VH-VL binders against q9vpl3. Designs and how they scored, part 87

Target 1, 224 residues: q9vpl3
Amino acid sequence: RGKINIQRPKAPHYERARVVAVTQPKYPELPKAKSCFKTRAERTQQQQENPYNEIIAREVRNWLDHSRLVAFFHLSSITADDIFRVRVQLHKQNLHLKSYGSKIIEQAVKNTRYEAIVPLFHSNHCIVFSPDPEKTAALLRIVRRVPQMVLLGGIVEETMLSRNQLVAYAQMPGLHAVQAQLVQTLSQAPGHLIQQLQAHQNSFVQVLDVHAKNQMNEETPKST
Below, E stands for the ipSAE of ESMFold2; O stands for the ipSAE of OpenDDE; V2 stands for 0.75 times the mean of E and O plus 0.25 times the DockQ between their complexes.

## First folded at step 3 (VH-VL)

Design p70 (framework fv_imvotamab_arm2)
Fold by ESMFold2-Fast, scan of step 3:
Structure p70 (fold): chain C 224 residues (1-224), chain A 120 residues (1-120), chain B 112 residues (1-112)
Amino acid sequence: as target 1 above (224 residues)
Amino acid sequence: EVQLVQSGAEVKKPGESLKISCKGSGYSFTSYWIGWVRQMPGKGLEWMGIIDPSDSYTRYSPSFQGQVTISADKSITTAYLQWSSLKASDTAMYYCARHVYDEYLGFDYWGQGTLVTVSS
Amino acid sequence: DIVMTQTPLSSPVTLGQPASISCRSSQSLEYSDGNTYLSWLQQRPGQPPRLLIYKISNRFSGVPDRFSGSGAGTDFTLKISRVEAEDVGVYYCMQGTHWPYTFGGGTKVEIK
């Protein structure tokens, strides 16, 4: 069950299916029946060899590599229509809302400078990408109207920032050179604006601390 | 003992293909990225690119994108650097190196190097 | 790309005397975790590079105490307190904070 596409195709209409069944060659069910007796090792290897996960992980890395702004959000219960409206508003600002499974995120960022973000994705999440870090202010204005999306932190110009640091970055008008220097400075001086922002930043910091401690005791990555 | 062992020296003609190797041992091969570095005769170090052996994802320096292909086979703990058509300007020593994220964010162990000579 | 500038290009040193190599980056190398991922590599004649120092000032395993690193932001220094014959070679600084990774042009340490 780690198949590439688990969506079932719509079944043929009953009468047409009956006609097709009479005229088509009959294939034995032996291979399908025997699949239930596959060894544990064979099932684990099939999951590890899933090319779909590799393709999507590469897509995530491309988004990370080509985006100068990446923002991480916790996503509470939200309707399909509401998230679609948010996606449209973000797209108008060259902000791209994406959601990927936690295993794919882990595979994408493993052994990179961004591996510390993995624990953020063990609950419902979404990520916003943009090639333009100047859009951080626009992003925060849009998300302020969406209580189901809670900012956890982000990456600006390849530098990890807490929620409070990202908010501070958004408030600064300026030239790109000054903004790039500011990103490095902000990473050294986290600020806390309100109780709500501090709580979310502490969650991000706690996640990074746990990951750093795990890295010291080197782990073999698990995909299943 | 962490060790990276590279394939032997190569002498080729312009237009020929070549694939050189870097075999890792003494560590979890898929837990570390492998980088490739070029050193032209009498010159300094140039970073070419890097590969994650766990999923074969590669990143190239802009100067080398489209010029070489980096690949890896995790079943035999080996990374590769490949040219489809060599040029005289490819004459250089090529090093592989292990990348460490959590401590160095750079390269700790280096292979002995593979000398590639391309001449007509 | 981050530009790494090393000075001097060549450092002739008398045995037992100190040597100092400077490295300057075009932008700050401090990472979001507060660390600066500036490394120093040594390449002896005919040998592959080897890691000497990482995160500005931390000596890699097996590296003698005579090697020390210092610096912050964009300015970094590698010092050899008492140069020995085996220290002849080319020294490179390297940054790992920003992608793509970049090297300095190298500094040749020679005995005069």
Scores: ipSAE 0.000, ipTM 0.396, lowest interface PAE 19.1, mean pLDDT 75

Design p8 (framework fv_anetumab)
Fold by ESMFold2-Fast, scan of step 3:
Structure p8 (fold): chain C 224 residues (1-224), chain A 120 residues (1-120), chain B 111 residues (1-111)
Amino acid sequence: as target 1 above (224 residues)
Amino acid sequence: QVELVQSGAEVKKPGESLKISCKGSGYSFTDYWIGWVRQAPGKGLEWMGIIDPSDSWTRYSPSFQGQVTISADKSISTAYLQWSSLKASDTAMYYCARHYSSGWLEFDYWGQGTLVTVSS
Amino acid sequence: DIALTQPASVSGSPGQSITISCTGTSSDVGGYNYVSWYQQHPGKAPKLMIYEVSNRPSGVSNRFSGSKSGNTASLTISGLQAEDEADYYCSSYDSSSTPYVFGGGTKLTVL
């Protein structure tokens, strides 16, 4: 390829603009901007033209509000039989597989605390909901069999977690057991309560430190 | 401490059946998949297949489908690799390995290996 | 069915850096971030060195690092030591013929 480009820059459109101006119809066509003169009622009716989307968006918000575990997946091509088997396995663990259009997800979470999830859904996706965050381990075990579902991240107890943070959470001791033990400790005689709380607090801090360490190890490769 | 302990070396004749074992300890056995990897003498690693011990779901490499059976007994935390009729070409070191919990089909803990020698 | 392509051997001197390549297709190495590297000393079981392209398990020296560009993944060992002399295998998820595939292996010689 030579460096010489013989093609000249396109001439200014003065001659063409002048010819078009001379040949334009004397009677102007209605400007498209006349749509701006629609009444408030007419605009409201156009916004309500597809009420189905708002109904589904409300369903998504209900799932988000009533689920303590939400996991997000990229979904590649999968047969109806395969996805049905996955749904059955998940349902046995109180895990609910849902699929919604990206625009419906965006509409559902706009102006909510969940708005940060929108970037995850520009392509094929599905979401798993559960009221029980202790089911994270069961979820990951089931999904390992489904290469068409790729874990992107999730929300546990309203906290956004990456894929590896969700995996780390699945390996943690049951928080319900820790909570039950704390309640049991608080029921002891007042004279010994401070000592018991300090011992339990140290154990809980250790569990949280392990979780934080797992999150740090996930964010960057380990520097041994 | 996570550990996978495999059964001892085997010397067999062609046509004999064989079942080797891999016992997991130090973790919840049903929460992780167990895979089997073959290494023929002086050769590289070959992935054979994997099992989910929670329901005995298996997946095999096309090269090993129908040639071996992978199974597990969750009550004793043990996975198995079985041949109905051994061939001389089955002579190899066989490893079991646990599926890495935060990876995809990667194996984080390996058994010590079981040497299977098939000769007449 | 089709194994990932690795060089049969690589050599280096103590203190140097070496790189081992692992080449596949868009259906394995190029299509997914599920590349692992295993180290195997003679007569021993393999040891996981790198998972998901660039992550190190606990207990693995920071001298080992992983990367990927297109259909080729690379394992880099810096500050080469005599104990690094071993066979190295890459592995990947494979969407086409098997869910999991190993590379042919690379013998690393120090000196």
Scores: ipSAE 0.013, ipTM 0.502, lowest interface PAE 8.0, mean pLDDT 76

Design p9 (framework fv_anetumab)
Fold by ESMFold2-Fast, scan of step 3:
Structure p9 (fold): chain C 224 residues (1-224), chain A 120 residues (1-120), chain B 111 residues (1-111)
Amino acid sequence: as target 1 above (224 residues)
Amino acid sequence: QVELVQSGAEVKKPGESLKISCKGSGYSFTDYWIGWVRQAPGKGLEWMGRIDPSDSYTRYSPSFQGQVTISADKSISTAYLQWSSLKASDTAMYYCARHYSSGWLEFDYWGQGTLVTVSS
Amino acid sequence: DIALTQPASVSGSPGQSITISCTGTSSDVGGYNYVSWYQQHPGKAPKLMIYEVSNRPSGVSNRFSGSKSGNTASLTISGLQAEDEADYYCSSYDSSSTPYVFGGGTKLTVL
């Protein structure tokens, strides 16, 4: 029993329907710029006129408005089974992993207090939502084991936090320490917080560059 | 405190069915995955598969998919490895072990092993 | 299956240091920091010695250490003792097929 929850999206028991592997293209597609024959303005206008995208954007806004913890991640290639297992482990801690297209995120948060997060979603991404901010430590413990998910930042109690601030929040003991962290965050200019979030993306790009170089080096014999 | 106790040694004939068990104690059984590892006489370790006891979700090694069934009963903190029809090549020591979170990480605790001998 | 390459045997004398290698690919050892090492004495279950490349479980001697460079992980045993004589297996997460793979094992002889 129970009512249909119209206002807030329900946490899914299972979302195997979102298995990317089933829809994975066999052949490389044309470069993104060349496969897109519409200007950015034209695409943005079409996106706003699509009722399906408006419904999903509203779902994103509902998750943002009704979650006291929101964490943003870059997501590298991961098997359907592995992401499903991560989702199950997170769900046991009342943490809800969601993936939305960048245009839908942009549409959901434009003209809202959350608009600053849009630059985080320029590449592959996912978001974890929870009504319980005390679960931040559990979230980071679980995600530490998932190299394909890289923390970019988050929102705790409606306050935007950089990666380092969110890590510090998770590790601080006691109410006074938590309040001190939030005061530090609130004392920063919004532009500086955005710069910090972008710096974390740049740090991740460096990690990806190192990984690419390591893959090239794997093809060469190692000296002992 | 953490302990995995496996069922006793089995001697079977080809074509017979078999179900061996692994009982966990001293921890929350549903918070960890249980994996099964095979070791043929004088050979190395082979990962067979794993189960999440909280929802009975299984993942198998390609070489063991369809050859065995892994199951669990969380009400008695016990995981199982089952064959519908044994072959002589199934003769081996079988270990259960607890995966440290989510099922693709290390095995932190191991059962004592169950020796299965399949002979005509 | 054997997915990771280890030498079949290594040997050392008491008090020496020895190193056992474990070589994989970018989808396992090279791509992730989820390399484990297990010690197995004859007739006994394996015991976890190292996890996440270099971490030691409680109760494991600090003579055991782990490292990784590219696609090759290494287990180093310093101050070699007679009781270290055992079979050693590496393992890793594998993103491409089987989520957990083992090496072929290395027999360590203490002479």
Scores: ipSAE 0.007, ipTM 0.467, lowest interface PAE 11.2, mean pLDDT 76

Design q1 (framework fv_imvotamab_arm2; at its last look DockQ between E and O 0.07; V2 from the best seeds 0.00; counts 0 for: pae E 11.2 > 2, placed apart)
Fold by ESMFold2, look of step 4:
Structure q1 (fold): chain C 224 residues (1-224), chain A 120 residues (1-120), chain B 112 residues (1-112)
Amino acid sequence: as target 1 above (224 residues)
Amino acid sequence: EVQLVQSGAEVKKPGESLKISCKGSGYSFTSYWIGWVRQMPGKGLEWMGIIYPGDSDTRYSPSFQGQVTISADKSITTAYLQWSSLKASDTAMYYCARLDWGDYEPFDYWGQGTLVTVSS
Amino acid sequence: DIVMTQTPLSSPVTLGQPASISCRSSQSLVHSDGNTYLSWLQQRPGQPPRLLIYKISNRFSGVPDRFSGSGAGTDFTLKISRVEAEDVGVYYCMQATQFPYTFGGGTKVEIK
């Protein structure tokens, strides 16, 4: 037994115990401690540095998994009182306004079909979640009075929709049944969708690309 | 709107087991962490641990690791705090509370508390 | 563990006068995401705690505007601009920046 300053490796449950120092056994102090024996423990501590992000990412993942409507917005400068008023108005319609850091969003959507949304969160943003896709019209009506919130697109019934597709979804009559048929048509008819996108030039991906380029141009510093 | 309703007061003897409950309503139970907080008579608040009912991920304060078990049953929207063998020093008020990280409001709603009395 | 130290332990206050409660953490509460997860709770006699302030200075829903929070890094303050009889109770600061979550020892506010 010549092991010094070594943490016992933990199987799949290792991360659940990483924050709790009590789960780390206290070994007898050895007569000679070398700084190099701390490299494995130092890397374990680095992994444990951000347990907070994992907790928040689980919350985001659950909201994504259980929301039939998700809407993404660019958020311009807005007062805390104004955003609170908007949050209250949305909550009355079972619409839940949230904001998360980009690293947290990236962790939450990793290894899912939603990884394409990550670039939307490199700038100031907010997300609206709801279990009720029929509330899309109410969402758009409320945010129309809030110029600081600019719709980027959304997810309805696990299908990514551009801004224009989401607006079209919100305007459907006969509510849930017709809205379900539209989402199915958009997901199953790529040729027809391509023609409409070419005619209107308002695809979710193009808005994303313009937004990413604007962020890079505005943030470019003098490098050398 | 959001409510956390805890089970009623308990009077127990040392060595007995106990499981107290916290039923959530008015929100998506599996979307938020639920935490347990102890308050000993005349003392302050102590965080015991949290659970995410969506996947049962459970995290304990070092002071309570191995002393209690936190669990949840999402089918009845209920979280639990349990002891396998109570001590007289477990006499306290126990609260459950919700954590909402998306609105940055940890411990935004609290249960009414469950008084646990353990006396020989 | 982050130690949260509150002062004073007891704050007798004349009705209608201001009260100020301090909270100091043993290390910075600034998280790598740029937020500071410092909250204030109120516990009225015989009641559960309730959230007053989150992220240093944001009032929770239904909290009167006579409550305000301020501070940065390791030093934080809760102020009650005009104490009312219903403000009697114990006030706690709490950090949720890292595990384990920890509370201050509490400050008892009383009408003298």
Scores: ipSAE 0.000, ipTM 0.510, lowest interface PAE 11.2, mean pLDDT 76
Fold by OpenDDE, look of step 4:
Structure q1 (fold): chain C 224 residues (1-224), chain A 120 residues (1-120), chain B 112 residues (1-112)
Amino acid sequence: as target 1 above (224 residues)
Amino acid sequence: EVQLVQSGAEVKKPGESLKISCKGSGYSFTSYWIGWVRQMPGKGLEWMGIIYPGDSDTRYSPSFQGQVTISADKSITTAYLQWSSLKASDTAMYYCARLDWGDYEPFDYWGQGTLVTVSS
Amino acid sequence: DIVMTQTPLSSPVTLGQPASISCRSSQSLVHSDGNTYLSWLQQRPGQPPRLLIYKISNRFSGVPDRFSGSGAGTDFTLKISRVEAEDVGVYYCMQATQFPYTFGGGTKVEIK
């Protein structure tokens, strides 16, 4: 039973996180007498730390950490209906289309290995997450039909890929196929080697056989 | 396709216990909240509470706190609403609905409803 | 609790004519995340509620273009550009900005 890391609880699922944020009880403001001890800076920082943003940032991080495929898209003049349609199509393939604010993304990836993605989120963007990197081809196929979605890049197996690299990755045969091919190639190598090693021996034997037959023919007296 | 299918209509007497069900299909049941809504005859909609089937986190409307129990069984992708002791005033249509905060909006999909009639 | 007030209670409409329903909240429905979680639901006779509009003005999947939502803060409006026979039913606004979630009292749309 893996020790529940009590110190770093896993971020809740995004749906749960959002509901929790909305359903938090509003406690009455502490009487002014107790609030006098909090500096304006502390109040402003506490107000700025919108618990919601933190929750969502954690969610984003969780998606990033648990996804084996992440794709970043720019959205150009796409309607809500179009997004919905695409979302449904992606969902059928276990691809999860999400849209987060730039500020949230920045907060989420701050001081992480994903910090390099921040510049991608200066405009309208969406992210597609998948636990399966083999779905990259399916993703690109679906998005190809949506001109409003422009692929910017992605993360596959914890590696940042450019747009071109991601496209190339999608075109590659699956890892299993490549492995199978490799195994096949390796399995053929010994056979070829053996054939080559035996080739000289076989040739020698053939030559000897021919010589032996020729000698036998010479020894058979032409019965006139 | 996302579907919520509720149990059939119930006719009960005051004081009896009741448990009605809502089965979810076509989506990750443990990843979305399920809510219950009451609609009394000829009246509007009342939000009762929500449950997260993944960990059974449950939240009630203050009006329904202590009056009903919401639960879920994730193994069979089913949410429940139950009464320990029914009252005549509990006569109503009860709907379950899915909450989607990430992609759309709460209550994007609804069950067909369960009519509960409590009469002496 | 946030109180949602709908007007009118009943809206008799001639086929092909527009309809408008108002929903007012007792407080701002702007959430801390910047979104306004105001939804419109349609309930046809003998059917469960159906989501029409979410976040003020976004049409849910399968909802006809004749439905539109607008508003800000505390005042919201659902409009039907051309009422059809299938549009008969009760319409509810709902807020999900604050717990507990609350519904308007409903507006009955009928054909004259």
Scores: ipSAE 0.030, ipTM 0.598, lowest interface PAE 4.6, mean pLDDT 84
Fold by ESMFold2-Fast, scan of step 3:
Structure q1 (fold): chain C 224 residues (1-224), chain A 120 residues (1-120), chain B 112 residues (1-112)
Amino acid sequence: as target 1 above (224 residues)
Amino acid sequence: EVQLVQSGAEVKKPGESLKISCKGSGYSFTSYWIGWVRQMPGKGLEWMGIIYPGDSDTRYSPSFQGQVTISADKSITTAYLQWSSLKASDTAMYYCARLDWGDYEPFDYWGQGTLVTVSS
Amino acid sequence: DIVMTQTPLSSPVTLGQPASISCRSSQSLVHSDGNTYLSWLQQRPGQPPRLLIYKISNRFSGVPDRFSGSGAGTDFTLKISRVEAEDVGVYYCMQATQFPYTFGGGTKVEIK
């Protein structure tokens, strides 16, 4: 729900709506005074809300900048106890489950390479951060047991990956081997630009397919 | 307590179909994987495949891919192992075992086994 | 596929004496998450296998403390500090580091 309903009665869980309601002007209609008051109220509101939003947005930006693994999930209705259990299990693997409002996410990623993720957060969502991209396999095994969390995609080593690409990445050897394979693919001898680009895609796809098939046979479950 | 109870022994002829079962109890059936393991007479253990009953995702050993089908029915907390056409070489004891995708190693709890004999 | 190799014991074990069972893998069992998913299973005659040890050295619930596991990388050992009559059976190492899961050929423990 993207609607703000200022008419709603006060509730402990809806402090934001209450703050907005307090800021609304309470004047009879006066053309010049009303216009000046509106401008002043807008300036005051921006001073109050910008610092708060910027602080949280800075936190999100820090998580994005210092995490080599970021995974995006749609989050269906889940109890506080259930999400707490998931958070504890993820934390044992250095995986940090965070939830932020869509507006704060947009503010954090605006004018960055990550701005493409904004559409993913227009419904209930959560994000898992980790400094260790090798934890991708552990993440997917843990989340597989949580049907309320649906993987949408992620970022690994600053590269945007779809759900299927992230699943394939999870089945690859450790980070060093993945980087070595990418280096080999990228360091191919010069040729036609089109041929070289096509060879890059075909070689990488084939490597991922071979590794996915090989590691499907060698996949390891986590013992929690 | 966690229990896996398997169906009774089967005696079949080559070419016949067969479906054996493994019923889980004492835990959340949809939260754990179920694996199938073959043990041929006088030989060791061979992993066949696993299923996650929560979404019926299956993974097979390459040696058994296309030879058997693993399935599960959440409503009766039961996993299945099925052959469309049995061979004499399928004569073996078949075990099901639970896998916790996290806390425990694969196969923390085992069924009692189903003996399948295929002979002409 | 990772190949798991177990050697047979040279002779039956005397009651009350220690026994050691060796297991070697064709490649490292260290997962990218830092864990080593090596387990030990016990199979008594006519019974299903039973989990003894997981992640090299962690004893499963209900398993007597006379069983211990050790090792790293590709070389692993299951030790029984004081063999009892109930310990007769075949012991299997298995790996779940990579798919497909694979088992050792088994090591038979017999009492003299």
Scores: ipSAE 0.000, ipTM 0.405, lowest interface PAE 17.4, mean pLDDT 74
ESMFold2 (binder alone), look of step 4: mean pLDDT 92; pTM 0.942

Design q10 (framework fv_imvotamab_arm2)
Fold by ESMFold2-Fast, scan of step 3:
Structure q10 (fold): chain C 224 residues (1-224), chain A 120 residues (1-120), chain B 112 residues (1-112)
Amino acid sequence: as target 1 above (224 residues)
Amino acid sequence: EVQLVQSGAEVKKPGESLKISCKGSGYSFTSYWIGWVRQMPGKGLEWMGIIYPGDSDTRYSPSFQGQVTISADKSITTAYLQWSSLKASDTAMYYCARLDYGDYDAFDYWGQGTLVTVSS
Amino acid sequence: DIVMTQTPLSSPVTLGQPASISCRSSQSLVHSDGNTYLSWLQQRPGQPPRLLIYKISNRFSGVPDRFSGSGAGTDFTLKISRVEAEDVGVYYCMQATQFPYTFGGGTKVEIK
């Protein structure tokens, strides 16, 4: 009779597992882990939090490695619906809008030639990636209609460019050789580029402060 | 020619899981949103949610958040709508539709629909 | 949520006569980008919906010129200048200005 009772578990394996579990020598497992008041779930969660950050940082490095165009933006207050529409419009042009935390960006560019960009991401920001540097003109055209996104600079063909240099690049003919020569001519050391970008950002902040103070002064009646 | 082709009709019992599909062709699948719309028998249209296959960004209607899961597989140009546990109230026609953001900002092409019947 | 209200619920029309469908939103449909994302869909019996009009008044590709849309803010109208037999079905307005996207309750166009 070769009949198998499908409702019966494989009893020999099950009973063996139980016997082995009961008769195993008792060892102190992990006294240090016990004294930390951590459950298995809590320890797993802590491990997941650290590896998750590295996984996302690796994703950012992959985007940087495979994108011939990377543009950095300061992002002012914008609604979810508005950023959603911008993201879709950009994607139609093979432009990928991404947002990552400053710590993740720092972790991603650590020990790379792009480490100097970290200060750009201490404020609210977003990044646009594309494998196609000829889309720089399309990117600037789209973003010009989005005042909440302020261009800070970018990377084209592995070369860091300021805002003005990216604008100049966008106006060049679509011939790869001409564009490559322009990038080389406009290229700057990372430190110098950061100083230029921070100076522009500081000027923008200063202009906003002056404008805000002038508006406040206008609200107060002039009486002398 | 832009086409969205949905999977066939399903008859299920309450508590069962289900995953239905919507295959896009004739356009750049990763450049458009795919939305899911429910139509209960003899009733109007209800928006359930949308997904952008290019980066898997997904947005749900509050009434469907946690009730269904929307996903997409860009390698086979297919979007999915799934339930972990069906209810009799899920009996409806389900449509997928392409959303063109930028030009139309409307659901421009629709699938033929998948009828889901949930009864004991 | 933005509530979309359509009137009438049913519109029996004689062939060749005009039909008019109204759609009212509980809030302005003007987006912060200046556009109004109001569209009209047609659903023939046993068929999936079909886009007729987007952004209030723009006819989608292949849509006959007898269909026209108008309106602003919260009040919108779809007009069929001369109803044909193929125009029988349910018509829906839809807003995509704010999440969640919402549809009107539908208006059934029938031939008398």
Scores: ipSAE 0.000, ipTM 0.429, lowest interface PAE 17.1, mean pLDDT 76

